# Ledger of designs, part 10: VHH binders against Methanogenesis regulatory histidine kinase FilI (filI)

Target 1, 167 residues: Methanogenesis regulatory histidine kinase FilI (filI), of Methanothrix harundinacea (e5kk10r474to640)
Amino acid sequence: RDRLLSASAAASYSLLVNYDIDQIIIDVLQLLGEAVEADRAYIFENQTVDGEVLMSQRYEWTKGEVEPQINNPVLQSLPYHPDSSTFYEIISRGRPYVGLVKDLPESERAYLAPQGIVSILIVPIFVEDRLWGFIGFDDCHRERFWSNGEISVLQVAAGSIGGAFIR
Below, E stands for the ipSAE of ESMFold2; O stands for the ipSAE of OpenDDE; V2 stands for 0.75 times the mean of E and O plus 0.25 times the DockQ between their complexes.

## First folded at step 4 (VHH)

Design c10 (framework vhh_sonelokimab_d1)
Fold by ESMFold2-Fast, scan of step 4:
Structure c10 (fold): chain B 167 residues (1-167), chain A 123 residues (1-123)
Amino acid sequence: as target 1 above (167 residues)
Amino acid sequence: DVQLVESGGGLVQPGGSLRLSCAASGFTFSKYAVGWFRQAPGKEREFIGAISGSGGSTYYAVSEKGRFTISRDNSKNTLYLQMNSLRPEDTAVYYCAKEYRYSSWYTSEYDYWGQGTLVTVSS
């Protein structure tokens, strides 16, 4: 908890003093990912194409032997599936999406399980009160519960990331 | 009206055991993950563990060497916490809580809480 608070503060400071987000965002993801002992930390950006909201993975940090997903074509211009309306509904309201992949809807398991994800945490990123995208954390080894305390700290970090994208 | 009512708390000696119960009403119990939390005097509320709506998945944040076990009986709308090898540091008010979403999964968002039951571990 204190370790995550320190990591979040360091990440927020880095985002505040560095104007080129592309130069520091992987370091920010590493700080947060290591603090929560995740196997991956990543950012997806939403884009609206012909009236439809699509998500694409834009940044990724990975730990150890875990297979990177940054080059996975399935994770580019991915629509929010109708069967996954709960996912969009939750994050669009500013709430985290969290769970064990085995317990998620089949439509979500279809693309999450092949990535080796056991436990997932998604925290939305807002820019000017609009859902810009999200930051995600994967655990590929443990069935774990993400505490409200951990998530609150990560929501503050997500706000700092959103703030960096509006400038 | 959603109601969660804890029971089973009391005074127990170090090394003893207790089973807490949480009676749920006002929602379709089997569709929601439910969990246990505790709050020691002067401390923040701490997550203990959760169980999915079906009972197929459990997770423990404070399972110190497997001392705590969460289970549920959906036919009785009841959640249980079995506590073994209790220690003075386990002294707290224990709360059960209902997860926000209707599914067999869990999220970190709990929308209804019980009033709590006091567990005191002392000689």
Scores: ipSAE 0.011, ipTM 0.285, lowest interface PAE 9.5, mean pLDDT 83

Design c11 (framework vhh_sonelokimab_d1)
Fold by ESMFold2-Fast, scan of step 4:
Structure c11 (fold): chain B 167 residues (1-167), chain A 120 residues (1-120)
Amino acid sequence: as target 1 above (167 residues)
Amino acid sequence: DVQLVESGGGLVQPGGSLRLSCAASGRTFSSYAVGWFRQAPGKEREFIGAISWSGGSTYYAVSEKGRFTISRDNSKNTLYLQMNSLRPEDTAVYYCAADRYYSGYEYDYWGQGTLVTVSS
């Protein structure tokens, strides 16, 4: 808990003192990802094309042997499928999306399981009350419990990241 | 939407066992992650554990792991908490709660609670 609080503080200061987020965001993801012992930490950005909201992975940090997903074409311009997926419903309301991939709906499992994800935590990022995207954390080895304390700290970090994207 | 009603609370001697039930109404129970919480007099509400919508995954607070077991029967729209080796410090009002997703940590629907007293 001290580790995650220290990591969150360091991440917030990095975001505050550096105007070019592209220069520091991978370091921020590494700091947070290591603190929660995740195998991946990443950011997806929403874009609207022809009236449809699509998500695309923009940033990624990976731990050791885990395969990076930054070049996975399935994770570029991916629709939320709001009529068959609860994912958009949950995160658009400002709630974290958490669980074991084996227990998620087929619509989500179809793209999450091939990535080797066992446990997932997604925290939405808002910019001026708009759902800008999200920050995610994967555990590719353990069926794990993401504590309320961890999620609260990561929600604060997501807010700091959103604030940096305004600049 | 879902409504929750707890039952099964009562007086139990230290070392005893008790099974709590949480009956859900509505078709949506099987799509919700559900959990158990308790609140002792003068203390904050604390998390006991949760079970995924499918029943395939269960999470417990570290202090309760091994004594309490959570299960669900989606065909009966019912959640259970089996409590073993009860201690006086387990005396509390026990609540069931439902979240729209697995262990989402933000519970939308709560029962009214059932009192468990562990005393000789």
Scores: ipSAE 0.012, ipTM 0.366, lowest interface PAE 8.5, mean pLDDT 82

Design c12 (framework vhh_sonelokimab_d1; at its last look DockQ between E and O 0.58; V2 from the best seeds 0.00; counts 0 for: pae E 12.7 > 2)
Fold by ESMFold2-Fast, scan of step 4:
Structure c12 (fold): chain B 167 residues (1-167), chain A 124 residues (1-124)
Amino acid sequence: as target 1 above (167 residues)
Amino acid sequence: DVQLVESGGGLVQPGGSLRLSCAASGFTFSKYAVGWFRQAPGKEREFIGAISWSGGSTYYAVSEKGRFTISRDNSKNTLYLQMNSLRPEDTAVYYCAADRYWSGYYSPSEYDYWGQGTLVTVSS
């Protein structure tokens, strides 16, 4: 088997048997991030303020000397710009968002490029029927796309994370 | 009335080259990612590669990278597949497809619009 299937199984089991998600989620992100050879793995949570959906980074794992973004104030209460952003349109339909940052719309590029992100993969997290947030993976060194098989496994992992947040 | 029309297929000798075109109409081509798939007799439809709406990003199946090149011309609403060093195993019906959301992976079910295909036969 490949490393990602083992990592996904370990992550799902950890989420199932541990009652306090805050104590295990960074280990889960590390398992998944290392398995897909990412430089960062993170979770953003949505909140609605005055009818507008805002995203905030809540958890993060980083590899090596890659600069953490967990304390970046730009990534707190950040609007999706649903009228002009393909990002919200894609993930709100339950689809992964994939791309090279250089090729993304300016609205997304403005906050992604300063983080040193070269390639990005975002997988939405649903809690029941609501878009709760997303899990993301950054490559800060290579222009690449993750395979369809990798994305499918990460979608299962995102479902397990969503299930843990229901509890 | 959305349409994707492939052209450029035909008989080619092993080691030869061929360029396929896909002409798009009835939608805003420049807002769609577009890709190529193929299907040989008795086999499943397989992904070749895709190109983002701007042409700035391309994603290829590993086995095809280096022999096949995908490009687009948004001013002509046309997608291209340049095929080099063709092998008998490349014999298939070739399809173009459009994906509004650029999911970046090869699931046929993610693509919104499909052409009817063009036959490529690699034989001596």
Scores: ipSAE 0.158, ipTM 0.505, lowest interface PAE 4.9, mean pLDDT 85
Fold by ESMFold2, look of step 5:
Structure c12 (fold): chain B 167 residues (1-167), chain A 124 residues (1-124)
Amino acid sequence: as target 1 above (167 residues)
Amino acid sequence: DVQLVESGGGLVQPGGSLRLSCAASGFTFSKYAVGWFRQAPGKEREFIGAISWSGGSTYYAVSEKGRFTISRDNSKNTLYLQMNSLRPEDTAVYYCAADRYWSGYYSPSEYDYWGQGTLVTVSS
């Protein structure tokens, strides 16, 4: 869409011209979140502790009265459980993770349903061919999907975000 | 061996109905999202509809809303497509496909396994 293409271009430009990524990343999440009509947009970062990969929510934007999750301790140092969960298999291969929460495996539903999420889109962020983390978008109100065009544009934006974290 | 085998294609008059089946073997069908695509001669493969691994959610191309119904029976490893009000423009080879993960179900590049297709011809 014109709106999503414009949002992605603006996000990439902001990431290129600014040095303080913490200040700019919230604006980027709002720009992208509004363009795809999401209720929440967020970034998780991976870290490895004693050989285990853990994910932690680092940034969040919410629309209106949607309950923020940025201070939810359940979403900090959360293991992927790759032996029992398909989520890691999908995003580690570079594929977006898209679905209705009601249709997801119990391991994912247990963390998503209490947040009020109905539909979810996750786009992985790779830095130097490793899974650095991901950007996610929630719809807390309706069952929907995002188009292949929307996903492709968001994958480009995820690359720009990954590039900014290298700089 | 992984196999997806479509059946039920054939010649039908305009306005008629046809039910296609897709029999799956060689993989755990219930862990896959499955969909229907079609390809008319000289054209790109076109998304028709998809259904989640449990059958809890169905999605359709906007142009096909109301005419086609997709369903699955995981106990029989079978995917179905009910097509009503058929038109000559529906003439194509119809393919079933399976995607291990419930992801970009409208995109052919997201699907891991494909059937050989079944020809549907709607007479002019």
Scores: ipSAE 0.000, ipTM 0.222, lowest interface PAE 12.7, mean pLDDT 82
Fold by OpenDDE, look of step 5:
Structure c12 (fold): chain B 167 residues (1-167), chain A 124 residues (1-124)
Amino acid sequence: as target 1 above (167 residues)
Amino acid sequence: DVQLVESGGGLVQPGGSLRLSCAASGFTFSKYAVGWFRQAPGKEREFIGAISWSGGSTYYAVSEKGRFTISRDNSKNTLYLQMNSLRPEDTAVYYCAADRYWSGYYSPSEYDYWGQGTLVTVSS
């Protein structure tokens, strides 16, 4: 936990003092991803098109042996509804989406399981009280249960990320 | 009419065991994560543990790990809490709760339905 706290603090600082936000975001993903020993860390951005909320992967960090998904067109302009409706309801309330893929709603499990995800933690990113997107962490190897403390730290980091996008 | 009804509470001596049940009705039990909370007099309601929809995953408060066990039987629409090695500080009203969305399982505000509670008193 101490490692994660330090990582989160470093991430927050970087977001405040650096000007290349794209590179800093990638650095932050790596920093946090490594701190929680995730296989993938990523950020999705929401966009509203014709009244429908879509999510697009904008940033990604992966461990060396994990196949990156940053160029996967399926993860661009992906609607939340209907397959990820539960997910959307959770994060739109400002709550983390966390659990083992095997325990998730069937529609979401159907989407995540083929990606090899075993454990997932997603924290919403808000900008000025609007859901901007989310930051996610995948473990493709282990069943894990993130602690409340870990989640809280990552929520703070998500807040810092959101703050960086309005500067 | 949604109902969660706790049972099994009562008086028990320190070191004793107790098994609580929570009977659900009026909603699709298997589509909800469910959990246990407790509230002692003058204290805030605190999280004990929760179990996923299928029962495949269980989460516990750190202070309760190893002593309390949560299980569910979806065919019976019932949630269970096995409490062992009970202590006087475990005295509280115990509540079961249901959460349609598995998020923030430790936060009471995330749960959609609540039981009326069952009193557990641990005293010599």
Scores: ipSAE 0.086, ipTM 0.540, lowest interface PAE 2.5, mean pLDDT 90
ESMFold2 (binder alone), look of step 5: mean pLDDT 82; pTM 0.832

Design c13 (framework vhh_sonelokimab_d1)
Fold by ESMFold2-Fast, scan of step 4:
Structure c13 (fold): chain B 167 residues (1-167), chain A 124 residues (1-124)
Amino acid sequence: as target 1 above (167 residues)
Amino acid sequence: DVQLVESGGGLVQPGGSLRLSCAASGFTFSSYAVGWFRQAPGKEREFIGAISRSGGSTYYAVSEKGRFTISRDNSKNTLYLQMNSLRPEDTAVYYCAADKYYTGYYEPSEYDYWGQGTLVTVSS
């Protein structure tokens, strides 16, 4: 946990001192992902098109031999409704979304299981009280317990990322 | 009509064991993840652990791993908490709770239904 606190502080500092987020965001994801021993760390951005909220993957860090999802077309302009309505309801309230993929609704398992995800943690990113998107972490090998302490530190990091996207 | 009723609490000696039960009625128990929380005097409600709808997956608070075991029997609409090697610090009111979504298991506010609690006192 001290490692995660240190990683979160380093990530927040990088976001503060670097104006061009695209130059540092993968390094930020790697710092956080390694600290929580994840196989992937990524950011999705929301867009509203014709009254529908869509999510798209924008940034990704992957560990070792884990298959990247950044070019997966299913994860571009993906509607929250109706297939991920529960997910949207949770994160739009500012809550993390956590679980084992095998225990999630079938509509969500349909796109998560093909990615090899075993355990998932999603933390929402807010910009000026609007749900901007989210940061996510996958474990592709272990059914794991994501502690409340880890989640709290990652929520602070998500706030720092949201602050950087305002600039 | 929805009810969760805890039982099995009582006075136990340090180092002893207790099994708590939670009987569910008025909803489709097998469609809900369920968990245990406790509240010690003067403290906030604390997550102990949760079990998935099927019983195939369990999540524990780090501090409770190894001493406490959660299980469920969907045919009997019952949730269990096996507590071993009890300490005076385990003295608390124990609550069972049901969460339809199983996505906010650490947060009491994410749970849809709650029992009224059963008191466990660990003392010599």
Scores: ipSAE 0.013, ipTM 0.410, lowest interface PAE 7.0, mean pLDDT 85

Design c14 (framework vhh_7ubx_2)
Fold by ESMFold2-Fast, scan of step 4:
Structure c14 (fold): chain B 167 residues (1-167), chain A 118 residues (1-118)
Amino acid sequence: as target 1 above (167 residues)
Amino acid sequence: QVQLVESGGGLVQPGGSLRLSCAASGFTFSKYYMTWVRQAPGKGPEWIATITTGGSTMRDDSTKGRFTISRDNAKNTLYLQMTSLKPEDTALYYCATEWGYSYELDYRGPGTQVTVSS
């Protein structure tokens, strides 16, 4: 759509011309989140601790009255649960992950359902061929199908974000 | 090893119906979202329908109302019921374990050919 293409272009430009990502990243998340009509847009960063890959939420934008999760301690140093979920397998290959929370494994529902998430879209972020983390979008109101066009544009935006994190 | 084998394709007249099957082996079928993808001559892969582990379905608007995806976890089989077929539906139909929003699919079968013509 024109709105999402314009938002992605604006986000990519902001990431290109600004060296301090902390100053612009919430605006970038807002641009993308509003364009796809999400209730939240956020970034998780991976960290390896004692040989285990853990994810932690680093940035968040929320729409209106939706409860922020940025201070949720459950979303810090969270394991991927590879024994019960294909989530890590899918995103580590550079592919988007789409889920309806009601249909996800209990290990994932346990931390996603309390956030009020109905539909989730995760797009991986790579830095120097390494899975750095991901950008995520929540819909807290409806079961949602994310179109190929929407996902493709968001993957381009995720690439721009990864490029900014190299700096 | 992961293996997916599609069947049920063939020649059908416009307005007709076909039911495609995808037999899966070599992995825990019930743990994966399953997707139907088609590829028309000279075109890249096009995603048409996905079914979650819990049985919820997601479909592109272009085929919504005409195509129904379903799964039988006890038989490790994925289905696509196609109705009101159009010449534009002519394509090689694949099943896949991953979302095909790139033109690379790790777990896809050889496909089953659907030809819609009079």
Scores: ipSAE 0.012, ipTM 0.340, lowest interface PAE 8.7, mean pLDDT 83

Design c15 (framework vhh_vobarilizumab_d1)
Fold by ESMFold2-Fast, scan of step 4:
Structure c15 (fold): chain B 167 residues (1-167), chain A 118 residues (1-118)
Amino acid sequence: as target 1 above (167 residues)
Amino acid sequence: EVQLVESGGGLVQPGGSLRLSCAASGFTFSKYYMAWYRQAPGKGRELVAGITSGGSTSYADSVKGRFTISRDNAKNTLYLQMNSLRPEDTAVYYCATEWGYSYDFDYWGQGTLVTVSS
């Protein structure tokens, strides 16, 4: 949509002209989250510990009516499920992960369903050749898939975010 | 080897209906997310409708209320029922499957042309 294209352009410009990412990242998440009518927008960062990749939530924007997850200890140092048909295999190839939480594998449902998530969109963030983490969007009210147009715009935004984390 | 074969496209007048089919082979069809995409002349590919292994469906706003996606796991076949067709629905329609829950599809069909014109 025009709203999402406009929001993505504003987010990319903000990331380009501001060198301190911590000062602007919540505003970027709000711009993108509101444009796609999400209930949450967030960023997870990967950390490798003893050869295992763990994900931790680093930043979050929420609508006022949904519970924030930024202080949820389950979402800190969380391992990826060791299954080639799951989340890690898809995003590590640079592909978005989308779906209805009720239809996801038990390994993913176990931590997503308690958050009240109905529909989820995850877009990977790469820094050079490395999967740095991801940006995610939750819908806690509607069963929906995200359009290819929405996903494409958000992939561009994820690239801009990755570029900002390099410097 | 994964294979997807679309059929059912053709020329139809505005307000008409068509039913597209996608015959799948080479994988356990019932376990995978399936979708219909389309590409109009001079445009990029866009997601039209998706269906999960559990049967949950989603539609692009432009086709909601007019198109219905469904699957027959016993026949390894994906369907798209298209009603109240409009000239802007003219496109090549593609069947696609993902090895999971992503829209960057691993496997695409060859496509079937739908032309809505008088």
Scores: ipSAE 0.006, ipTM 0.237, lowest interface PAE 9.3, mean pLDDT 83

Design c16 (framework vhh_lunsekimig_d3)
Fold by ESMFold2-Fast, scan of step 4:
Structure c16 (fold): chain B 167 residues (1-167), chain A 118 residues (1-118)
Amino acid sequence: as target 1 above (167 residues)
Amino acid sequence: EVQLVESGGGVVQPGGSLRLSCAASGFTFSRYYLYWYRQAAGIERELIASITSGGSTNYVDSVKGRFTISRDNSENTMYLQMNSLRAEDTGLYYCARDWGYTYEYDYWGQGTLVTVSS
């Protein structure tokens, strides 16, 4: 827990003192991802097009030989509805979304399983009380059971990221 | 097919004990956060105890020190050991599962009735 607390503090400070988010966000994702021993850490941004909310991957850090998903076209302009409606319901209420991919709804497994994800943790990012997007963490090797302590620290980090997008 | 089935309810006198069971099937039991809820007549359903996938427990103040939640991942079963029962503990007891600290329950059991009679 000390490692993740220290990583979260370092990430928050970096976001506070640097206004060029695009330059530092990958380093922030690396700090957090390494602290939780994830294989990927990433950020998706929401966009509304013709009244439909779409998610697109904007930033990604990957560990070692893990295949990056930043160029995966399936993860660009992906609608939440109808295939990820449960996911949207949960994160839009400010709750984390946590699970083993094998236990998730079939419609979500269809795009998550091809990425090699075994365990997933998603934390929503809010900007001015609006669901801006989310930060996610993948474990591609282990059936991971995320602790409440880990989730709580990552929720604080997600708040810092949301604050930085205002600046 | 996901199932949660409660059992172990019954009629006991004040000061008595009961052990409730929640038998689960159709999912990876060890992964889920599990909850015991209680509903008394005319009162909204109340969370009384929780246990995380990692085994951490939490209790509402009114049952703390009297009730113990536990889980047996090898048997896919969650338990609620209820000691020093009071008339106020009378109600329908439900188990529920959640992905984590979302409080968005996928499934609920049908409930088991506990009656503490003087």
Scores: ipSAE 0.006, ipTM 0.221, lowest interface PAE 9.2, mean pLDDT 84

Design c2 (framework vhh_sonelokimab_d1)
Fold by ESMFold2-Fast, scan of step 4:
Structure c2 (fold): chain B 167 residues (1-167), chain A 121 residues (1-121)
Amino acid sequence: as target 1 above (167 residues)
Amino acid sequence: DVQLVESGGGLVQPGGSLRLSCAASGFTFSKYAVGWFRQAPGKEREFIGAISGSGGSTYYAVSEKGRFTISRDNSKNTLYLQMNSLRPEDTAVYYCAAEYPWYTSGDYDYWGQGTLVTVSS
């Protein structure tokens, strides 16, 4: 746990002092992902097109032999509605989205299960009080829960990431 | 008027068993993940385990796996905790809690008032 607190502080500092986010974001994801013992850590960015909110994966770090999803076309310009409406309702209110993939709505399992995800943790990223996107963590091996303490630390890190994306 | 009411607490001998119940009302019980927590005097509240709305998934704190079993009956709007091989260290007030829409390991939406379990000879 001290490791996660230390990793979050290091990540926030890196985001504060480096002007080129593209140079450090993968290292930030690795620091956080390793600290929570995740198999993947990633960032999705929202875009609104003709009144429809779409999510796209922008950055990813993976551990070892876990298959990367950064080139998965299903995870580009993916609408939240109607297939991920519950997910959107939760994260748009600033709440984390945590659970076992097997318990999630069928429409969400359709794109999550093929990625080998067993347990998922999503923390929303806000910029200027708007839902900019989210940071996510996958466990592809274990059914697990993340503590409120772990989630709180990751919410601080998500805030620092949001601050860096303001430009 | 949402309410969760725990029952079944009491005095039990070390090595004994006890079954707690939590009756839910005022909300659609089957849509909520529900769980058990406990708090001993002067200590922080501790997570025991939770069960998904459908009952298809159960989550346990590592320290409780094997001794405690969580189940639910959605037709009766009731959550259960079966406690076996009880130890003096299990003495605490036991709380049930509900979170929408499934177990998120975060803050729970609704809490019961608690039921006291005392493990002593």
Scores: ipSAE 0.013, ipTM 0.395, lowest interface PAE 7.0, mean pLDDT 85

